VH-VL binders against q9h9l3. Designs and how they scored, part 352

Target 1, 176 residues: q9h9l3
Amino acid sequence: PRKMVAIDCEMVGTGPKGHVSSLARCSIVNYNGDVLYDEYILPPCHIVDYRTRWSGIRKQHMVNATPFKIARGQILKILTGKIVVGHAIHNDFKALQYFHPKSLTRDTSHIPPLNRKADCPENATMSLKHLTKKLLNRDIQVGKSGHSSVEDAQATMELYKLVEVEWEEHLARNPP
Short names: E, the ipSAE of ESMFold2; O, the ipSAE of OpenDDE; V2, 0.75 times the mean of E and O plus 0.25 times the DockQ between their complexes.

## First folded at step 19 (VH-VL)

Design y120 (framework fv_fezakinumab; at its last look DockQ between E and O 0.91; V2 from the best seeds 0.86)
Fold by ESMFold2, look of step 19:
Structure y120 (fold): chain C 176 residues (1-176), chain A 123 residues (1-123), chain B 111 residues (1-111)
Amino acid sequence: as target 1 above (176 residues)
Amino acid sequence: QVQLVQSGAEVKKPGASVKVSCKASGYTFTSYYMHWVRQAPGQGLEWVGWINPYTGLEFYAQKFRGRVTMTRDTSISTAYMELSRLRSDDTAVYYCARSGTYYYDQGPRFDPWGRGTLVTVSS
Amino acid sequence: QAVLTQPPSVSGAPGQRVTISCTGSSSDIGLGYEVHWYQQLPGTAPKLLIYENSNRPSGVPDRFSGSKSGTSASLAITGLQAEDEADYYCQSYDSSLEGWVFGGGTQLTVL
């Protein structure tokens, strides 16, 4: 049987005007929420905008950060062969320069049964903060000091568990 | 229309290097990955590596690490592949091919392909 | 040696159905990585035929279809036509090689 993990990444701005999102932190948790990986990552390009209000990334975090290629290798070894859960997860995979199999990918930002449980429009793209508050009675991403990717990955896994049976059956009938 | 135009055929001696170019047009060059694939005469396709033209970050097939260098010049929308320490079994047609950067835009499939550049390595 | 295994050749008469298999391993197709198919007409570059197991790009007729199960994929061509005579390659990603991999190619002959 395939194992399941949840991933969350924090991005900084690189490239012209800081518009390219580049990986600067990645956290991975297992099904029970135990942390399997949590590292600050040095992007391969100059950081133009740390985006600290959302990313929590500051210059001091980059001093001993793991270089991108090394971190990517470590992360992909963990993800390989697993069902990977995330929120707006295509951004995480794009930042990793990696195509995880669609059949093994779960995106809590686009699961209609999960939105239904939160009393939200089934086809709307809902924020992780909103879903977590509604369904887990928990406040995450509090304040303006940036998000915790560990906290966010753990919340993402807990959200998925609420609909796991229904959604896995749906995907078995409707392979991506 | 989207096009990938490759440089002309090359004849090289063993031990030399070759640099093949691939000029993109009809799309935003930095928004898609570029791959290199080779095909020896009468043989199948073999992936050499890929580059993100926006960042310049590249990854190579294990077989070619240490001999291949992929670069690009975004000002002329051109990707390059350089293969060093050539030997006779490097004789092949070398193709460039575009892929997307995520599933919502092209994904990992290769489309389009360049017409290929024949590199002949012979004494 | 090609990482993905395809029959070296297949043949069929006009109007018939042919299938081309593509067998991978537990590190590529078997891990769930999608399969893409390319047609290479004589003297030309490969052209995308099927992507992500079963999708047809615009301009590819529905007599070409793809499927995937377990560690294998299959390309089916129905209503075989003379112009289908070409080489066909499957492609996927392999985690142990950390890269894209192709089948050895299948030469289709229309009798």
Scores: ipSAE 0.850, ipTM 0.927, lowest interface PAE 0.8, mean pLDDT 93
Fold by OpenDDE, look of step 19:
Structure y120 (fold): chain C 176 residues (1-176), chain A 123 residues (1-123), chain B 111 residues (1-111)
Amino acid sequence: as target 1 above (176 residues)
Amino acid sequence: QVQLVQSGAEVKKPGASVKVSCKASGYTFTSYYMHWVRQAPGQGLEWVGWINPYTGLEFYAQKFRGRVTMTRDTSISTAYMELSRLRSDDTAVYYCARSGTYYYDQGPRFDPWGRGTLVTVSS
Amino acid sequence: QAVLTQPPSVSGAPGQRVTISCTGSSSDIGLGYEVHWYQQLPGTAPKLLIYENSNRPSGVPDRFSGSKSGTSASLAITGLQAEDEADYYCQSYDSSLEGWVFGGGTQLTVL
């Protein structure tokens, strides 16, 4: 069995009107929730919108932030060969300019059994916050300082663990 | 119609540099990655590198690091590949090819391809 | 030099079935990365033939099919036609090289 990690990234706005999401923080935790990686990352483009309300990213966080290419290399070393769990993980991979094998990807925003367990429509896209509250009875993303990518990654892993056996069996029978 | 139009054939001396262009049309240039692949006469395909047209970030195959520079001009939706310190074994057709940023928008498959640019390096 | 291994040539008569293998390693196909196939007609640029192991782009006949298992992938062509004479390349991503890799290419001759 492959090792499993969960990832969560925070993005800032770059480009015209800050509509482009650029990686500014990445957190990776292992199966037990231990932090394997947590760094502020300096985007290659000028930051137009820190999106602090959601991202928790502030200008001072970028002063000593890890350059994107360096951070990307570090992150890819961690992710390579592992089952990567995330919520709406396509955004994280896009921000990383990275392609992880579909067969090794687990997106908690697209797991029908997880939604079913939370009494949500199986094909609906539920927020991490909502699923965490419903299934883990825990409040996340409640602070005024923005999201904690570590907290979100941990929550994502815990959510997946609730349906891991069932979902892995499903995937084994229905490989992507 | 998605189209990649490349610059014309080049003839260069060893030690010189060549800069090939690839003009994109029919899609949002900055929303897809641009790859460069070369093919020596009678040989197979060799990946050179890729660039994110929006950020300008590039990633090169190890073999070409230090000699290749990929750039873009977003105002004219054009990608460039410059190869320096040319040698005879750099003689090849150089292709630009588009790929997606994630599986949902095309993913890492290369489509479409430019028609290629022949670069001949000879004394 | 090619990281992925293909037979240099295959041949078949019109109407026959031919297969082209693509063998990778534990750092590319074997790691789970998807395989894509390209067709290159003589004197032309490559075109996408199969993506993500087994999917056909619009315009590609269903007589072309792809599969993947373990560290290898395979392209199958049924009902071989004269127009299928071309070079075929498999492609994947190699984590150890941190880049895309191609097979050496297979020249398909229609007898």
Scores: ipSAE 0.825, ipTM 0.921, lowest interface PAE 0.6, mean pLDDT 94
ESMFold2 (binder alone), look of step 19: mean pLDDT 91; pTM 0.931

Design y121 (framework fv_fezakinumab; at its last look DockQ between E and O 0.91; V2 from the best seeds 0.82)
Fold by OpenDDE, look of step 19:
Structure y121 (fold): chain C 176 residues (1-176), chain A 123 residues (1-123), chain B 111 residues (1-111)
Amino acid sequence: as target 1 above (176 residues)
Amino acid sequence: QVQLVQSGAEVKKPGASVKVSCKASGYTFTSYFMHWVRQAPGQGLEWVGWINPYTGLEFYAQKFRGRVTMTRDTSISTAYMELSRLRSDDTAVYYCARSGTYYYDSGPRFDPWGRGTLVTVSS
Amino acid sequence: QAVLTQPPSVSGAPGQRVTISCTGSSSDIGLGYDVHWYQQLPGTAPKLLIYENTNRPSGVPDRFSGSKSGTSASLAITGLQAEDEADYYCQSYDSSLEGWVFGGGTQLTVL
């Protein structure tokens, strides 16, 4: 079995009106929830909107942030060849300008058994916060400090572990 | 109509530099990646590198690192590839090609392609 | 120097079925990266023929099909026509090279 990691990224707004999501923090944890990577990342473009309310990113975090290209290299080295678990993970990969193999990707926002377990419609897109509360009885993304990508990555991994056996069997029978 | 229009053929001496342009139209230039691929006469396709027109960040194949520079001018939706220290084996048709930024947005497939720019390196 | 391996040439008579193989490694196709196929008519630029293993872009006839298994991919052409005479290239991504890679290309001759 392949090694498994969970990823969560925080993005800031760049471009006109800050509508472009640019990577500003990335956290990666292993199967046990240990932090493998957690860095603030400097976007290559001017930040228009820090989206602090959600991202938790502030201007001071960018002072010594890792340049995007360097960070991307570091992150890809960790992700390559691994099963990567994330929530709405397409946003993270897009921000990384990276194409992880679909067969090695696990998106907890699109796992019907996980939603079923949480008494949610199987085809609905539920938030990480909601699933974490329902299935782990834990509150995440609370307070005014914004999200913690480490906390979110850990929660994502824990959620996946609840349905790992069932989902992996499903994927084995139904390869993408 | 999505279109990539490339600059004309070039003839260069060994050691010189060449800069090929690729003007994009029919789509949002900064929303897609731009790739460069070359093809030597009678040979196969070889990936050179890609650039994100929005950020200007580029990534090159190892073979070309140190000799290739990819840039863009967003004001005219044009990508550029410059290859320096030219050698005879750099003689090829150089193509620009578009790809998406993620799977749901045209993905990593190359579509469309420019018509190519012949670069001839000879003494 | 091609990372992906293709037969240099294949041939078939009109109406026949031909198959072009594309063999990769554990760092590209075998790792799970998708395969794309391109058709290059003589004297022209490559054209996307198949993307993400099995999908056909608009305008590509259904007699063209793609598949992938393990470390290999395959392009099948049924009802071969004279206009299909061209070079065909497979493409994927290689994690070890950190870049896109092409097959060596296959020249298809229609007899």
Scores: ipSAE 0.897, ipTM 0.943, lowest interface PAE 0.6, mean pLDDT 95
Fold by ESMFold2, look of step 19:
Structure y121 (fold): chain C 176 residues (1-176), chain A 123 residues (1-123), chain B 111 residues (1-111)
Amino acid sequence: as target 1 above (176 residues)
Amino acid sequence: QVQLVQSGAEVKKPGASVKVSCKASGYTFTSYFMHWVRQAPGQGLEWVGWINPYTGLEFYAQKFRGRVTMTRDTSISTAYMELSRLRSDDTAVYYCARSGTYYYDSGPRFDPWGRGTLVTVSS
Amino acid sequence: QAVLTQPPSVSGAPGQRVTISCTGSSSDIGLGYDVHWYQQLPGTAPKLLIYENTNRPSGVPDRFSGSKSGTSASLAITGLQAEDEADYYCQSYDSSLEGWVFGGGTQLTVL
């Protein structure tokens, strides 16, 4: 259905010792995995730590990156009114400084039926890499260049589809 | 304890500007959004805008764009709202209010509120 | 005009139940955005009463409750007491306005 998207973000370190996570890339895919948005984003604060080993963000990516306020507007326009799927998605919304409706939010890191399919403790927080390997037989986040938010968003959507019918029915019975 | 202390009442003439301050204490100032909300005499609440004190970025309600400026000074944990080209219908109590940045950190609700600053615009 | 619609006034006798409605649109409450409620005693700042549709902050009695359905929300007060006399505001987020929005307020009179 065209009312559902998946999102993944990459963050860099800002603030003292680079401890604050700030948005530096965002990728959004539709239900079929087609890329709707994929941009490098310039944080409004000085970057202290690119976190390249995990984020994949390098200084060169910031040269033509879209300023945060502009990118946020573009992203929110895509997300508004849609079911948004992500993994540990609260981190993505915090980085966007946005409160998406809970009833339209799906977090693959907190879906007990998904964990059960992966033979994991049903209330444990499982990594995207782990779930993707176990349930989709795919290796993501490989190599030394950091994560790909496009790859991660696509994997997240595929994971959700495995439990979509069951979980949508659960949420209808148990509104957040 | 968490508190928001606002500057005192002001009387202004039409066409002037006013700058209201809101000093935060009892929490990490840069970890929460700061909102401004006004209430005209005998009327309801109207959202003016917000600032992220960490980044300094602001978003204003459409009605106030071009007349309002929100700033902050992180060294003294203080947010400011300046409203220019004042009109008599800008007479109101102006509140600051804190909100969280995501659901697990106070969420989008406004808590606490400052006591308000009365701004009177009259000839 | 307020973005969210509330009745201008509601009244009840001590011990009664009253409800205050809050009606929005398909761009705010109808899109699933949460509703928060604030109590404003005369001459004071608003105070958080209910957050995220149904939750009470510490210190708010359980006779205050909230609900949300479709494009509307409701605040219920059971066991009405004289101290409940105040103005009540609902609040949500509106995607078309890209901002926080309030109801017009409801003046509760305890008879």
Scores: ipSAE 0.693, ipTM 0.887, lowest interface PAE 1.7, mean pLDDT 92
ESMFold2 (binder alone), look of step 19: mean pLDDT 92; pTM 0.940

Design y122 (framework fv_fezakinumab; at its last read DockQ between E and O 0.92; V2 from the best seeds 0.89)
Fold by ESMFold2, look of step 19:
Structure y122 (fold): chain C 176 residues (1-176), chain A 123 residues (1-123), chain B 111 residues (1-111)
Amino acid sequence: as target 1 above (176 residues)
Amino acid sequence: QVQLVQSGAEVKKPGASVKVSCKASGYTFTSYYMHWVRQAPGQGLEWVGWINPYTGFEWYAQKFRGRVTMTRDTSISTAYMELSRLRSDDTAVYYCARSGTYYYDSGPRFDPWGRGTLVTVSS
Amino acid sequence: QAVLTQPPSVSGAPGQRVTISCTGSSSDIGLGYEVHWYQQLPGTAPKLLIYENSNRPSGVPDRFSGSKSGTSASLAITGLQAEDEADYYCQSYDSSLEGWVFGGGTQLTVL
């Protein structure tokens, strides 16, 4: 039986006009929601836009942040061999510059049974905030002070648990 | 059309360095990773490492760490691999190859490949 | 030293079916990392043949197919033709080596 973790990342803007997303925080929780990793991460590129309204990242967080190459190594060590759950998880893996096996990846933004539980179109891309409100009766990402990647990773794992048995059986019969 | 054009053959003495170039065309250079793979005469393929041309982040196979440096110049869409302290067993054809950055965007497969650059290391 | 194990050679008569195995470990194929295949004709660069276990890029005939199970992958070639005489390499990611790895290559001879 493979272990599961959930991941959520916060990005800042780098590159021309701050439009490139670079990793600035990563949180990983286990199946029970216990925090395995939660660090601020210093991108190797100049930060153009902290995107604080969404990321919660401020200049002060970068003062003691873990350099990207070191943080990436720590994160990948935790992810290796595990089923990794995330929401729009391709953004997280692109920011890590890493290809996790498709067979070990679960994306709560693209699970038809989860959408059905939320009374949403099966193939619609639903936000984490909306799914969490509808299915868990929780408000996340409240206010304009930014998201909490710990809170978001925990919510993502709880959402996956709602469909875990059905979806794992589906994937066993329909390998990615 | 997508193409990778590599620099010409090199002959080097042991202890020297070589820098091979790979010029990309027909796609957005900074949106894809660039890999380097070598093949000694009559031998198989060996992955050397990769670079993200946008950020400059690089990662090398363990056996080449400390001897290889991968760089790029985004203004001319060109990736470079420099191998130092050359030995005769570094004689090989060195290929560049492109990969995507996530499964939705070409994925990890190597496509296309450059035609290769022969590097010969001899006294 | 190839990380993924392939037979060094295989052969088949025209029109026949051949398979080329690629055996990895619990740190690469067995951990779930996808397998890609490349064909290298004599004197040329490798060319993508199969990606992500079983997908064919545009222009690769359907007589080439790939599969993966457990720690192993397989390339099958049906309707063998003289032009298929080449070297074939499998590729995956290995978590212990933290990098991409190739098989040692298989030389296909068409009899």
Scores: ipSAE 0.843, ipTM 0.928, lowest interface PAE 0.8, mean pLDDT 93
Fold by OpenDDE, last read:
Structure y122 (fold): chain C 176 residues (1-176), chain A 123 residues (1-123), chain B 111 residues (1-111)
Amino acid sequence: as target 1 above (176 residues)
Amino acid sequence: QVQLVQSGAEVKKPGASVKVSCKASGYTFTSYYMHWVRQAPGQGLEWVGWINPYTGFEWYAQKFRGRVTMTRDTSISTAYMELSRLRSDDTAVYYCARSGTYYYDSGPRFDPWGRGTLVTVSS
Amino acid sequence: QAVLTQPPSVSGAPGQRVTISCTGSSSDIGLGYEVHWYQQLPGTAPKLLIYENSNRPSGVPDRFSGSKSGTSASLAITGLQAEDEADYYCQSYDSSLEGWVFGGGTQLTVL
């Protein structure tokens, strides 16, 4: 079977009004939760909004941050050929400005069996925080310091493992 | 309707540079990627590179790195491709083509295409 | 030169079924990247024909179909018509080249 990794990215705001979401941190973990990649990333344009409350990114994190194009290459090398698990993963791939194969993508925000297990509507989009609390009895994204992309990636992988067998069988019968 | 209008044919000498423009209309210019593809006379399609008009991010095929520069002017919804140090084998029709930013936004399919710009390089 | 391999030419009589193959490698189609197909009529720009392996854009007849398996893809045309005479290109993404790639193109002749 193909190797699986989970990814979570944090974005900051760039552009005239800070509306451009630019990659500022990326974390990748393997099936066991081991960290394969965790780097702060320097956007190509000036940061106007660190979005610290959510992103956890601060100005000091950008001092030795990896330039975006270099980081992008490193990340894509890790993801290539892997089943990539993420929550609302389209945001991560969009920030990377990359297209991972649909057949190798798993989005925990769009897995009906996962929502069902959490006693949520199957077609609803639930937060990673909510699903993690409900299904893993674990609190993530606690406090005012912002998110930890490593913690979020690990939680995402653990959630997927709960429905892996069922969902992989479903996808085999219904390829995207 | 969605349209990509390209600049007119160019004739250049070897060693010169050429800059082709592609003006977009009928959609939000910054919501889609812009690709450049060329086709030498009687030959197949060759991807040159792409640019995200929203972020300004560009990425080029390895073959063209160091010689190609893709830019955009969002105020006039126009993408540009500049190719320098031209040689005879750069003679081709150069197309701009739109793609989505993710699968829910049309994905990586190229649609629509401009009508192409013929660039002729001859001594 | 082309990364994806297509037959240089195929032919068929009106009403017949023809298929165009697109053979990739373990670094493109074999990695799971989607395949798209384009039709290029003589003297015109390419036009999207099939996207993401088997989907038809609006306006494309259902006699055009696409499929993908392993490291290869295929375009099938049933009920061949005279206006189908054109060049056809497959497209995918190659991770080793870090970019999109095209097949060499197939010239379809309607007899």
Scores: ipSAE 0.942, ipTM 0.964, lowest interface PAE 0.5, mean pLDDT 96
ESMFold2 (binder alone), look of step 19: mean pLDDT 92; pTM 0.939
OpenDDE, look of step 19: ipSAE 0.881; ipTM 0.938
ESMFold2, fold request of step 20: ipSAE 0.806, 0.794, 0.829; ipTM 0.918, 0.919, 0.924
ESMFold2 (binder alone), fold request of step 20: mean pLDDT 92, 92, 92; pTM 0.941, 0.942, 0.941
OpenDDE, fold request of step 20: ipSAE 0.942, 0.941, 0.941; ipTM 0.965, 0.964, 0.964
ESMFold2, last read: ipSAE 0.826, 0.800, 0.820; ipTM 0.925, 0.912, 0.920
ESMFold2 (binder alone), last read: mean pLDDT 92, 91, 91; pTM 0.942, 0.940, 0.941
OpenDDE, last read: ipSAE 0.940, 0.937; ipTM 0.964, 0.962

Design y123 (framework fv_fezakinumab; at its last look DockQ between E and O 0.88; V2 from the best seeds 0.84)
Fold by ESMFold2, look of step 19:
Structure y123 (fold): chain C 176 residues (1-176), chain A 123 residues (1-123), chain B 111 residues (1-111)
Amino acid sequence: as target 1 above (176 residues)
Amino acid sequence: QVQLVQSGAEVKKPGASVKVSCKASGYTFTSYYMHWVRQAPGQGLEWVGWINPYTGFEFYAQKFRGRVTMTRDTSISTAYMELSRLRSDDTAVYYCARSGTYYYDSGPRFDPWGRGTLVTVSS
Amino acid sequence: QAVLTQPPSVSGAPGQRVTISCTGSSSDIGLGYEVHWYQQLPGTAPKLLIYENSNRPSGVPDRFSGSKSGTSASLAITGLQAEDEADYYCQSYDSSFEGWVFGGGTQLTVL
């Protein structure tokens, strides 16, 4: 539905030795998995390491990429007022330089009922790839051409739906 | 100890510019955001804007866009706020304040604050 | 012009409980953005008192507490002491303002 979105980002390396993760692609999908936003983004710092094997980002993608400040504004307008679902989502918000309300944030890497459904320890941090295979019988992040942030955002939304009723009730009883 | 040390008081005429500084110590300057907040005499707190000292990315409150510039010099762990075309109603104490970059490390709260820099604009 | 509304003043006797309200809108507190509180003693910079609605930093006495509901937040001070006489500001993020916003401040007088 229209009140909930899922986000996933791809990062490149900036800063000393390329160790800082900077936003280079962002994909947002609605509750039904339809793409609301999918853009390559030019970081405000020099790119040291494209991390192409994982990010899927190549120099060519940056030629016409949306500058970070503009992309950030577009993304924040979509996120505002919505429950935002992601996997290890704090990395996405840090890359956006934005604090989304905790009460409207859902992180599929740290949902005990989701881990339980996957027959994993409730408090373990589980990868998106692992959860998606176990719970959706789907392979994502296949090959060496990099992750698809659209695919990952869609998987993240479907995973959340598996526990949505239980987890939303839990959060209502235990406000973050 | 985490500390923000600001430059001294300034007296300016209308139409001039002022540049106030905020020197950070006791933490990694580029790992946290720097905010500027002002307080006119007898008035409340007003957010001016912020800068990410690592990237130089800045964002200003709409009221100050076109008159404020926030910069930094990472080699001396110092943030700057420059306000141009000064008016008498820009008379205020200008504070710098640090915030975290995400909830798991300090979050969006302002801590610590500098001691403030009084800027007086008068003819 | 404060985006968040606070009473301009409150008073209490030593030992009393006082509360300071902070009323926002559907674009800030009502949208889920957290509330932070700052204490400003006369002639000093603001100091963090409560963060993310209800958390106390180290060194802040447990007689200070915060809460949030709907579009409003509240700071409560129990066991009021003379040193609590200060100005108190709430703060949040507002999506229409596109930035950090403060309440107008509340002057607490200890009678």
Scores: ipSAE 0.766, ipTM 0.900, lowest interface PAE 1.2, mean pLDDT 92
Fold by OpenDDE, look of step 19:
Structure y123 (fold): chain C 176 residues (1-176), chain A 123 residues (1-123), chain B 111 residues (1-111)
Amino acid sequence: as target 1 above (176 residues)
Amino acid sequence: QVQLVQSGAEVKKPGASVKVSCKASGYTFTSYYMHWVRQAPGQGLEWVGWINPYTGFEFYAQKFRGRVTMTRDTSISTAYMELSRLRSDDTAVYYCARSGTYYYDSGPRFDPWGRGTLVTVSS
Amino acid sequence: QAVLTQPPSVSGAPGQRVTISCTGSSSDIGLGYEVHWYQQLPGTAPKLLIYENSNRPSGVPDRFSGSKSGTSASLAITGLQAEDEADYYCQSYDSSFEGWVFGGGTQLTVL
């Protein structure tokens, strides 16, 4: 059985209008919720919008941030060969400019049994915050300080664990 | 129509540098990765590296690190590959090829390809 | 230099079925990375033939099919035609090399 990790990334806005999401923080936790990685990351491009309200990223966090290329190497080393769990994880991988095998990817925003358990339409895209509240009776992403990628990664892992057995069986019968 | 137009053939001496261009059209240049692949005469395909035209992030195969530089000019939707300290075994057709940024936007597959640029390195 | 292993050549008569194998390792195909196939006609650039193991791009006939199992992938061509004579390359990503890798290529001859 492959090891499982959960990832959550925070992005800032780069580009002429800040419309491009660039990785500014990445958190990775193991199956038990232990933090394996949590670093602020310096994007290769000038930051136009810190998106602090959501990302929690501030200018001060970038002073000693890990350069993107270095951070990417560190993160990929952790992810390689693992089953990677995330919420809307394609955004994280895109920000990492990385392709993880589909067969080793678990996106909690696209797991019908998880939505069913939360009394949501199976094909709907629900927020991590909503699923966490509904299924774990926990409030995340509260306050004005922005999101905690560690907290979000942990929540994502816990959500997946609720449907792990069922979903893994489904994937075994229906490989991507 | 998505198209990649590459610069013309080059003849270089050993130790020189060559810079090949690839002009993209028919799609948003900065929304896809650009890859470079070479093929020596009568040989197979060899991946050289890729660049994100938007961020400028580039990653090279270890074999070419220190000798290759990939750049882009977004104003003219053009990618460049420069190879320095050329050797005879660098003689090859060099292709640019497009790929998506994730599985939902054409993924890691290479499509389309440029017609290639022959680079000949000889004394 | 090819990390993925392909037979150097295959041949078949018109109308026959031929298969081209692509054998990888635990760090590429065996790790779960998808396989893509390219067709290269003589004197031309490669063209995408199959993507993500078994999908055909628009314009590719259904007589071309791809599959993947374990550390290997396979390209099958049914109803072989003269125009299919070309070189075929498989491609994947290798985590140990941190980059995309190609097979050595297979020359298909139509007898």
Scores: ipSAE 0.887, ipTM 0.938, lowest interface PAE 0.6, mean pLDDT 95
ESMFold2 (binder alone), look of step 19: mean pLDDT 91; pTM 0.936

